# VH-VL binders against Probable pyridoxal 5'-phosphate synthase subunit pdx2 (pdx2): the designs that were tried, part 11

Target 1, 248 residues: Probable pyridoxal 5'-phosphate synthase subunit pdx2 (pdx2), of Dictyostelium discoideum (Social amoeba) (q54j48)
Amino acid sequence: MEELIEENNIKIGVLALQGGFKEHVEMVKSIKHCFSECENKYKYSIIVQEVKSVSDIKKLNPHGIILPGGESTSMAIIASSNNDGENIFTFLKEYIKQGNFIWGTCAGSIMLSNNVDGQKVGGQSLIGGLDVLISRNYFGRQIDSFETKINLNLKFSKNNNNSILLENFEAIFIRAPAILDVIDKENVEIIGEYIVTKKDGTKEKVITAVKQNNIIASVFHPELTNDNRFHQYFVQLVLNNHLIKIKI
Short names: E, the ipSAE of ESMFold2; O, the ipSAE of OpenDDE; V2, 0.75 times the mean of E and O plus 0.25 times the DockQ between their complexes.

## First folded at step 4 (VH-VL)

Design s10 (framework fv_refanezumab; at its last look DockQ between E and O 0.01; V2 from the best seeds 0.00; counts 0 for: pae O 12.0 > 2, placed apart)
Fold by ESMFold2, look of step 5:
Structure s10 (fold): chain C 248 residues (1-248), chain A 121 residues (1-121), chain B 112 residues (1-112)
Amino acid sequence: as target 1 above (248 residues)
Amino acid sequence: QVQLVQSGSELKKPGASVKVSCKASGYTFTSYAMNWVRQAPGQGLEWMGWIRTNTGNPTYADDFTGRFVFSLDTSVSTAYLQISSLKAEDTAVYYCARVDYYDSSGYLDYWGQGTLVTVSS
Amino acid sequence: DIVMTQSPDSLAVSLGERATINCKSSQSVLYSSNNKNYLAWYQQKPGQPPKLLIYWASTRESGVPDRFSGSGSGTDFTLTISSLQAEDVAVYYCQQYYSYPTFGQGTKLEIK
C-alpha cells in the first residue's frame, strides 16, 4: 500500500456551452472522498473548470470532460461556430479517440451516441463514439420529469470482476432520453436500467447508463441530487486512467 | 421492392484506386445502415464494416482501417466503397448489404449483386 | 472479435434426407437484456450473393421454405434442412451480430 501513495492532480473539464454545467461543477467540488480503494491508495486533488472552447480545453488539459444536460440542438449549433477557429465537437471526437475520459448526462448522452432514433442525415451534429441507439424524447412523451429509484452497477473495466452496486439510487429524469439498445454488446457495459410499464400493460426495459471504455453516458441528472457517488465514479475512472498512463 | 444495385466489374492495376457504388431503392435509405462485405475468389465472407446512413459515420472492421473508405450521397440513396493503393490481394467480389440498426440487428436482409474488382499487373 | 466456427466444412447429403450444419461462437451471443440470440444464417448459391435464411437463431425470413429451421442458444447453433432439395446446394454461413459482425468460414452442402 505505502508504495502506491502519491500525489495526483485530477483535472476535470465541464463543457459550458448551454444547459446545466454549473450543477456539475458544484457536484465535482463537493467530492471530499473517492471510493474506499482510492482513499487507501492515493493522495489526490480535484481541479474542476468550465470549458467553452477548444482553447479552454487545451489550456486546462483535462484528464476527463463532463458534457452536461441541456438543449442538444443549441449546443451543436454553438459548437460548430468559428468562435475559436475550431469545432468543439470535432476536437472532442479526437479527445475520445486518444483514450481520454468523457461523461455525457441527458443531452450529453445524446451528443455522444452514434445512433439517434429518427435522426436524418444533415440533422443535429453529434460527437459520436458511443455505439448505442438512443431516443431523444423517450420519457418526455409521457411526462416531462420524474424521480425514481434505480440500481446502478458501476463498472471499472471489462476484465474487472469487482463492480460496485449502488442500490436505490435517486435518478432524476427531465424530458430524458433513453438508450433503446446497445449496438456493440461486446464493448458496451450496462450500468443502469429501468423498466417502463407501457399503456397496454406490457413492460419495456430501457437502459439509463452505460460505459464504453472511456465513454460514460447517463440519461438521468445525478448533479441535481445530494448524492455525488456517480461523480465519484467518474473521477475514479479518470484517476485510474491517469495512474496507468504515468506508469507506462 | 427493396433493391440494391451495384456498379459494374472493374479491372485495375496495382496501385490504382476504385470506387464501387451501391444504389438503394424501395425503402427509406436513412433507416438502414449500409454494410460492405468482401469475398475473395473461392473464399468465405468477410465483414468490412458499415456506414450509418443517418449520420454518415463509418465503422471499419480491424483489417479494413486504412485503404478502404465508405461514403454516402443521400440525395441519390447511394453508398460508396473506395479502395486506394490497390493490391493483388484486393481481388474479390464486394457486396453491399443493409442492416436495420434501429432494432440493433446486424443481420443483412438485402444484398447487392456484388461487384468484382480484379487487380492484376 | 467473436470467432464463429462451423462444422463440418463440407457435407454431402442425399435428396430428401436431413442436412445438419453446426455453428459455434467463441463467446455467448445470447443477450440477457432481451433474451435473444444474435445469430443469422445465410445461403449462397454459386455466382449469387448470400441470401438471408434465419435471424434471431430460429426466426425464418419471409419466403424461406419451412424445411429450413434454426435452433440452439448461447454458443451452439444448428441449421437443419429437413428434406434436402436440389436447389439447396449452396454454401451456408452463420453470422453473429451480438457485436461487430463476424461470419463462420462456411459449410458447403452437396448432393451425394
Scores: ipSAE 0.016, ipTM 0.595, lowest interface PAE 8.1, mean pLDDT 85
Fold by ESMFold2-Fast, scan of step 4:
Structure s10 (fold): chain C 248 residues (1-248), chain A 121 residues (1-121), chain B 112 residues (1-112)
Amino acid sequence: as target 1 above (248 residues)
Amino acid sequence: QVQLVQSGSELKKPGASVKVSCKASGYTFTSYAMNWVRQAPGQGLEWMGWIRTNTGNPTYADDFTGRFVFSLDTSVSTAYLQISSLKAEDTAVYYCARVDYYDSSGYLDYWGQGTLVTVSS
Amino acid sequence: DIVMTQSPDSLAVSLGERATINCKSSQSVLYSSNNKNYLAWYQQKPGQPPKLLIYWASTRESGVPDRFSGSGSGTDFTLTISSLQAEDVAVYYCQQYYSYPTFGQGTKLEIK
């Protein structure tokens, strides 16, 4: 066997088509601690870079990709175009299918979902893969943003002994979607939930974050806070996956 | 008081169409999904599908694709079930029932009284 | 799709005695992520719509008498009526909502 020893780097790409990508890059750069031992024989450096095209992704060859917020229709139009003969959504579908980790935030969570509430056949293009039903602008317009604290149950495996509870995690919702239902309960794990009270006093329970194998989705904006623990969680998942692949 | 009031019984010939209504009152219509459940004479309950009342998006069980259409009129808090090209096998009581978005992903907490649809020549 | 099977098909019980109805799902309806069983029980009297009795396998709906209880987890569930009353004569259905909803075939409960 003459396989080159991979350099001790975990590479994260942040898709820079629109919305909060700079904030995500800075949050990943701010990670100084990890949820598991990052010392010992598994010491790795975290490299994060913005990517805008299939060419950028191929050059970086990232172990994981963050697909940030922004306006999902505009992102779909840009990403579905044949730039230099390659469609970025088609590329990301294959990237996910190969077992690479992806995290969609806000609009990114919509793009990863298989079912978008109210979307007709032939509507907006999606990457797909995540077996949930998501509603686009559930919490309101940009002006109707709100901040609250939620509890997150971070799942590293399907074993309950390998999970972390984050209590009172600061969540910022801006024109946010909401995950309304889990379609594939065998593979989708709930990370966060929130009870929303509408203007008419009606209460609804919505899902705010999920994990389906190598797909993570969240509808809030952790990149707009001073708490990088959700970014730590994603990077740890990517690192764990990389370590498994090296053993193969 | 939550109520689901359905339209009256229908007698139709094979090949005709029928439209059953389900009018909701006593709650915010768009905060609950509306389900349709069929019960043939002397038989058990069969889930047909549901429609999300806030978006109008229907989901049909596999046996109820094609001839069956779920729709709604939010302005009057009413859900509709339309069956086209009626067959004798469609003879049944059709129920509407709601699912609570707050504390449910599929149990049916309030039911309409049922609409008997009889298909005979 | 998930098949729900009830037993027995019919049951005759004397007034004041315990009635037990069983329900089996073809696959687990326990969602590990929230530790909930997606299982409900309904009562249907002749000429009436079904009435929700129990959801989440063991939670009693408001207004349902405490003689009704649900138990079980995963694939095997039980509805118990601790002391049968005349008004409890009905057909009882279990229903899963782990995926697209499906009902058991029903259990007809009669007075002996």
Scores: ipSAE 0.518, ipTM 0.782, lowest interface PAE 2.2, mean pLDDT 85
Fold by OpenDDE, look of step 5:
Structure s10 (fold): chain C 248 residues (1-248), chain A 121 residues (1-121), chain B 112 residues (1-112)
Amino acid sequence: as target 1 above (248 residues)
Amino acid sequence: QVQLVQSGSELKKPGASVKVSCKASGYTFTSYAMNWVRQAPGQGLEWMGWIRTNTGNPTYADDFTGRFVFSLDTSVSTAYLQISSLKAEDTAVYYCARVDYYDSSGYLDYWGQGTLVTVSS
Amino acid sequence: DIVMTQSPDSLAVSLGERATINCKSSQSVLYSSNNKNYLAWYQQKPGQPPKLLIYWASTRESGVPDRFSGSGSGTDFTLTISSLQAEDVAVYYCQQYYSYPTFGQGTKLEIK
């Protein structure tokens, strides 16, 4: 086995306030197959750690952060922000602006969204940065929780030639939100969609995952499956960005 | 439905070359790597290597370097195996088989019907 | 390379009886981080390509009868047919994909 290049080591923080943060950590740790392993001669290691405060994040200094979430994730974050001297939302906003990667799942995706359905237009998002319209607990109006297979188009760049389509990816929705619309169609890439059959028999297409630059959002819970390919995707993005920064 | 359809049987002389095709349908071709597996008459399965369909990057098993070349025509969702300087020992059935994109390969969920290549003087 | 060794090379079993095929890897194909065994089983009938039966050591492929089951972990694996049927006559292969894929030498299963 080739020695790992220290410069290629990437650090991932998982916000560990509530939700499936342990599962996310486990999924990241489980990454064995990377999409570019056969094409990239550079070996890397992944350091993943739970973070609960701004202090923790600063100490880890991660290249990417996962925002896991359940319905009360926002409340947990708000509560935690009152315990330390620095506001975690403010920090994460700056973290994103600096070009670091962030991935929000379920409630995390809501926090990253600039527009929430049913709220006042122009309302202040908790973190923001993602130019989409997201509906809170969209599926809760129909089905509280369910599993289905969806297709995910993993885009590593804006070039469609550098993408991988995951067909029939197991997706777990738990009172899940849904992305109803992309506001900035120029910069927001749709990763996944799903056709929802409503109770009345009508069908509606919703967006299940998006990427806008260094912001990733998914409304489903890949961490609750046995498929770590979405985590691989996130890690790969983080790695690619890191490699560019260090000019490797 | 997913299908891999390979080209027909080949009869070649030693020293000649052969090119076997594997046409995929029923799925996104560039989302799955294509493997090649050899099976000599009455023998077991031998993994020859794979080719990434999105990049065209091939990986060859140690025993299948040099005379064996994997290639693609993504416009028609087809993978190719070319064998040059054919030898009698190359007589075998060659299979293409699909795998999800994992860098260290994976289980092969769909197979072509196989192509018999016979090398005889 | 990880070497896969099956046993026995051939097996004759009466209809309705249990058939057991073993597969041993030269090194563990269990990934500790995800606790998955990178092991698959295939069935190959004469004149046909191999057919995937089991992956991740114990997960049945869609459409595979319940009488087929995979078990084992680490280096030792077993394919079991609980009640042998006539259509089960075939050569069976194990395959690891922990590293570059390698197959067992195959086990020929016949009716006794």
Scores: ipSAE 0.000, ipTM 0.495, lowest interface PAE 12.0, mean pLDDT 87
ESMFold2 (binder alone), look of step 5: mean pLDDT 93; pTM 0.950

Design s11 (framework fv_refanezumab)
Fold by ESMFold2-Fast, scan of step 4:
Structure s11 (fold): chain C 248 residues (1-248), chain A 121 residues (1-121), chain B 112 residues (1-112)
Amino acid sequence: as target 1 above (248 residues)
Amino acid sequence: QVQLVQSGSELKKPGASVKVSCKASGYTFTSYAMNWVRQAPGQGLEWMGWINTNTGNPTYADDFTGRFVFSLDTSVSTAYLQISSLKAEDTAVYYCARVDYYDSSGYLDYWGQGTLVTVSS
Amino acid sequence: DIVMTQSPDSLAVSLGERATINCKSSQSVLFSSNNKNYLAWYQQKPGQPPKLLIYWASTRESGVPDRFSGSGSGTDFTLTISSLQAEDVAVYYCQQYYDYPTFGQGTKLEIK
């Protein structure tokens, strides 16, 4: 618990190539308070900015990035493109390897997953790093899109016994993917589960959100609701990581 | 050491209400979910629902909506089941039972002794 | 609902002999992501509440004698009592907790 002399800012980048990036920016801006573990005495301000290129990310130097994702065709084109000699997804792979936090939601969760249902196991991914099996458009194929309240068990450090339950969290599933399986059962922590009655009448338990170290993935659209608690959670993870790095 | 102690048997007329209590001891009450299970005379076990002991939020099985209310008094580590507008088919032993998590249904590791509720005219 | 079906409805076994009770679920209760079967077994003696014997299909609850064992995966499960004792006379129930919990109809175990 030391006095801080440097400017106290947590910087969040939102990838503004596809998806609901504007809504994510507004949700981060709406955050007034951290969860209890982030500790008000540190007085950090949250800066959030849209990023569209490697140059934008380097200029902002964000502590964490939100990846809303987009349509598969558009994402494949972006993955093969350079921005002033640099590919953004190649940059994000390195950004994650350096211990920076990333949150992929909806299509973004697919881009972070190492295995996609219907592809060869261990096949190509746009970014990768998350050891799960994910199904594209699961909710559109197996059940109609819908809105419901869910409970989420928020996970912090793997070595930390503190878990926070989010109750009555508003979740919107629009042609959403579903995480079908965890490959690395030791390092992937399940945050949310949901039981689906499929079109064939059988019930299946699917995963709606996970954490693997500095990678967060969710399949719902929290940015389309009035509930910013999942955005608070991500920012708190970023802040906690920053505090560890500066030895506070 | 873990104990769940329920209130005594009740004899009620149709249309009356009953409130069954379940007092927990030997563990941290708010760290474990409380479930309710019904057993009609000569019948098997039927899961009714659970209550989050940290928040007080109940979840009911489809057959137990409307007339059934789960509640808590955390200051005395006690869970309650209230049944309104009693019907003859509500005659059963009602059990409280603990799940090893504060917000779930699951396997039931400790059970109360049961409360017999008899509804007859 | 996931329907749980036990067999037999009743069973008579001599003291010291092996008792076997079966439980079948209408769909798989194995969650591949954690490799766990969401299946428990309970013992209920007359006038007493049920007592947990086995959870996660094969894990014995603390204090339960080692003559009790659970096996199976997916949809087909078995409770085995390797050497029946007089105090084992009871009704035995399987229960799934993959979805909202449901119980089997019970198997009454008696001494032959």
Scores: ipSAE 0.006, ipTM 0.510, lowest interface PAE 9.8, mean pLDDT 83

Design s12 (framework fv_refanezumab)
Fold by ESMFold2-Fast, scan of step 4:
Structure s12 (fold): chain C 248 residues (1-248), chain A 121 residues (1-121), chain B 112 residues (1-112)
Amino acid sequence: as target 1 above (248 residues)
Amino acid sequence: QVQLVQSGSELKKPGASVKVSCKASGYTFTSYAMNWVRQAPGQGLEWMGWINTNTGNPTYADDFTGRFVFSLDTSVSTAYLQISSLKAEDTAVYYCARVGYYDSSGYLDYWGQGTLVTVSS
Amino acid sequence: DIVMTQSPDSLAVSLGERATINCKSSQSVLWSSNNKNYLAWYQQKPGQPPKLLIYWASTRESGVPDRFSGSGSGTDFTLTISSLQAEDVAVYYCQQYYSTPTFGQGTKLEIK
């Protein structure tokens, strides 16, 4: 019975070091429906909790973790300090390698990237894993902040031609990064793009969201809107991964 | 309209250094990455790396780390390639070339005329 | 790194005839997420820098005559010159930009 109860919960941790973590928690709590029908006789409950340390993450044992936006330099300094004798970024790197799902948004997307444009050797600490080149303050150099509606092409598995298109998704960009290039084109799938018109009239396409296996990254702030569909997407990926692990 | 003009040919002894310039005109310098490509006499093209003209951050191909340095002077829309501790095998025409779509590596839409660097004792 | 192999190393074609140059990549340069082939073709005449002809495997650069066309997908690509002109004598290079950019060894095109 207890084992059945444990199997019927999807646990999401939200890293609460700095920035909009409370908004992410509330968005996850607002989820009432899956993207797919719940096919078994057990209905999964979503549990979401703030985590601030390796100890918190171990206690929760989450199936997925959200890394929210914030000032990435401040977050890196806090995370690089030993907490209960363990470094949070080192722990998250291992968490990802074990096949657990992680989603970084805004500053979180920077922390997950392997390559940050303009970062000097010995600069800000990163978790890494995502094979992209990200510009830390791309839209802040071009545009300080803006809201627009974009289309997102949600990917559930590599080579899945039955992707879900989210039309008219409200995206808020606040001094946002942009993904400039993909290093591992075999494993990185584009979820979102945005066309920027520069002062010289040149149109440039930048990437705003990607999926690389169990790593999800987005450069906008869905947690500041009333649209929880991207949070639904992440939770669905976590649920799918959990079901595969227990049914194989 | 768009033009990349490189410095003139150089004759150097082994162990010397050389600095090749590439001056851009006809477009916004910081909107497009600058790539460097080498061609040894009678040989094909070798991509050396690129520099982000907005940030100044260089990226080198594996064979071109250490002795090769990419840099910029944005005030005069000029990119530079410096080669230190020159060796005979560095003898080649060195090209700068603009990337065609955004500030990264890619296809190369405009090329400089090339700078011949000859390393001989 | 992706290795680019061209064939033939050289060819001679009569004026007005069709010239075909092939390029093979050691792995696919088609990105499934955007369905684009990261492949370009360049023309280099003696003493001159390379000139871009084709990008995204089949898109002709502005100012390039329509007798030049690119085709293929994945690992196998072709540059075709439908009616060879005297000014087309050059070495032609393919280039991938799917990963760290690499060039083919070149194909020398001469008049028969």
Scores: ipSAE 0.006, ipTM 0.484, lowest interface PAE 10.9, mean pLDDT 83

Design s17 (from r7 with heavy chain D54N S103R; framework fv_refanezumab)
Fold by ESMFold2-Fast, scan of step 4:
Structure s17 (fold): chain C 248 residues (1-248), chain A 120 residues (1-120), chain B 112 residues (1-112)
Amino acid sequence: as target 1 above (248 residues)
Amino acid sequence: QVQLVQSGSELKKPGASVKVSCKASGYTFTSYAMNWVRQAPGQGLEWMGWINTNTGNPTYADDFTGRFVFSLDTSVSTAYLQISSLKAEDTAVYYCARDLGYRYEPFDYWGQGTLVTVSS
Amino acid sequence: DIVMTQSPDSLAVSLGERATINCKSSQSVLYSSNNKNYLAWYQQKPGQPPKLLIYWASTRESGVPDRFSGSGSGTDFTLTISSLQAEDVAVYYCQQYYSWYTFGQGTKLEIK
């Protein structure tokens, strides 16, 4: 049964500063059921809303936030500005520290990373928290934009030995970053990888998606496809976290 | 074929500076990180740090901050190690070495080494 | 920093006999997410730069003779030379590439 009572809601905010935020909202709205095996006896509905300010986030009080792709520099400048006396990046750092889930795609993955290749002290503002080394526009230097199918090992926080293999997932890379290295290998789990053929014919494996506790990052654009399974995965992680907090 | 060719040996007095070069050929220079490794006479290998050949961003191991500078000239596929205010304890063979990723793979190709001797 | 400790510091083995060199890391270099050990072995002959022999603890680099093998996981690793040849006289180094890069102090292998 798909009939849900409104008081059992999972709220997702999509940061609507720049980029593909509308597509992310549409993908979340397309979710009818939880993605993985649902052992939950209680039914929850999903509420998704665009958020543009600290005020919007406080009003919605979301259980999880999606940071979409787009212009990372423009997003960083806008987000670092005071809004109702509060900086949105400062707010998001605290939001993450409180154990709330966040997912950054493309430019959003850059903003969540602690180490950006070539970033000088005093460079672009970052939210931080994710212990990876990420390279801006890596695929754009090799290949401007492309579509391919990748395999994803979806990881869950409760049991790292149990993962769901998502085969032949359609991935769109648009001037995309690449995660070059994991700095904190104890806490960061690899979800996706891709083998790039360099100009000299040598093959290099790059990381395309990771999970570090309550932080999810991906360098591709799942919101531009008809496959909502990665959005389902994120919502399932948010729901699992909520159920733990209320001890179900 | 992949080659890393380093500059010749240097004999310097304390307080001088030295600049060691490492010229890459046989591959796309900017696709691989370059590492520097020191070996004092009769001693083991000591990783000094690496430089991202795409961005020019150096990272130094804790023992090699201050007097040591990594740089690049991508137009000639060359990496450089500069040591300022030379001390007798800097006497060593300095190697450049390529990895296949940014600390994801080990070092598959090495330069022949440059002996830097610091004496009065 | 991850500290790498090799044993023994020096080893003398007769031609045709088995040589074993041990390497211990101060913390695990096994990345559970991909189940790989970030551990390499190098050979350095007199007057030459180091040469990569083994990576991912047990994968032999191309062109390396099959008498060389690596084993171990987590914190304890072994390099084995099944039948020592004269050309194998060298110093052998282990290296972790899990966090930064650090080398063991080296093991000098000599003919007995």
Scores: ipSAE 0.289, ipTM 0.715, lowest interface PAE 3.9, mean pLDDT 84

Design s2 (framework fv_refanezumab)
Fold by ESMFold2-Fast, scan of step 4:
Structure s2 (fold): chain C 248 residues (1-248), chain A 121 residues (1-121), chain B 112 residues (1-112)
Amino acid sequence: as target 1 above (248 residues)
Amino acid sequence: QVQLVQSGSELKKPGASVKVSCKASGYTFTSYAMNWVRQAPGQGLEWMGWINTNTGNPTYADDFTGRFVFSLDTSVSTAYLQISSLKAEDTAVYYCARVSYYRYSGYFDYWGQGTLVTVSS
Amino acid sequence: DIVMTQSPDSLAVSLGERATINCKSSQSVLYSSNNKNYLAWYQQKPGQPPKLLIYWASTRESGVPDRFSGSGSGTDFTLTISSLQAEDVAVYYCQQYYSYPTFGQGTKLEIK
């Protein structure tokens, strides 16, 4: 008897504990073409699903995971109480160590960061891995919420000069964190920046998106816009990683 | 009034283990990473790694993997360095040192007084 | 790994005279995104832990006497003591924090 040929699929999990997970799911579903030279070359289909537990992640076996925005303390508490004997953040730490791709947006970027500025004793749990210094509510101190256009310099490989500049990318900042510094400048690549003009007329540059190997972080909410290019970027990174693993 | 106070000197035989403590006071312990720096007799300073005091995640320099373990007890604002299977080459003063996140850098603004670990037969 | 090299290994300077210590990094520690040099200087007296003197190549730590100054950019840095005092006898270390921290081998400063 002939066996059916399995379809080529890239699976993306969206952590559905709190925040904009539905919007992320819809953005991934809206991807019709990868950008750059990836276009339909390997005929992969994209599957995206919400995941709420370690069991959900194991069943889906995703090639990449998106950690959406929301309140990071609440997400950490929910993850701990809903683990059914397996802590979700502990699982994700191992998932990252195995070389799987992860993208954190807003609160997700905080959860992936190793260093949180001004953190109190006994503060919130983190996944860690990303070697940056992040401030939890930088823009809430300066500007509560705003929308602007930013330029993103998308990085695909640390040892490859191939990058894509996205001009006029729509970014929504909602009580957003800001990345204040890159701790290991050799491993962390800057994707996006924003210039804040202070009251005295001086300008401060803050970082809005970075990539460290298989960890991507952004402090804005692309899932609340009609521009899916950052989601296309993440899916392409996941696909490229998959192709390397199967030696294509 | 930031202070880092380390445990007292240790004399150990090869093959033994040692655990050095570093108790922090005068600041929010989890807001600053704790680093470990070694200085062998008559030698310079050698960075060993750090531990994220908020997450508990350690990072080790390449020469300090395996036998060296960084850990925390946040309830008493204390960082620990454990060295297993001690060798004569481990004889050194071990310092804990704080990284200043308010200055957005990895320089060390406060240091413990040092703990001398001597490994001899 | 960024290698830090100091010169000289030791120097003797008379009281009241200027002391100059040099530090070279194997690659630039100037970060183009913020235009800052990730370079610090420490003073270590016998039996004591190191004490931070300078960070960001030229910013004096609070409480450090103004006779201490740092200068340089990229790969070449200098610590200057404008008028040496007896209490300044120590070993001085440069340290980069552009990547994982590394120290120079140290420069021993003594009275002539």
Scores: ipSAE 0.073, ipTM 0.598, lowest interface PAE 4.4, mean pLDDT 84

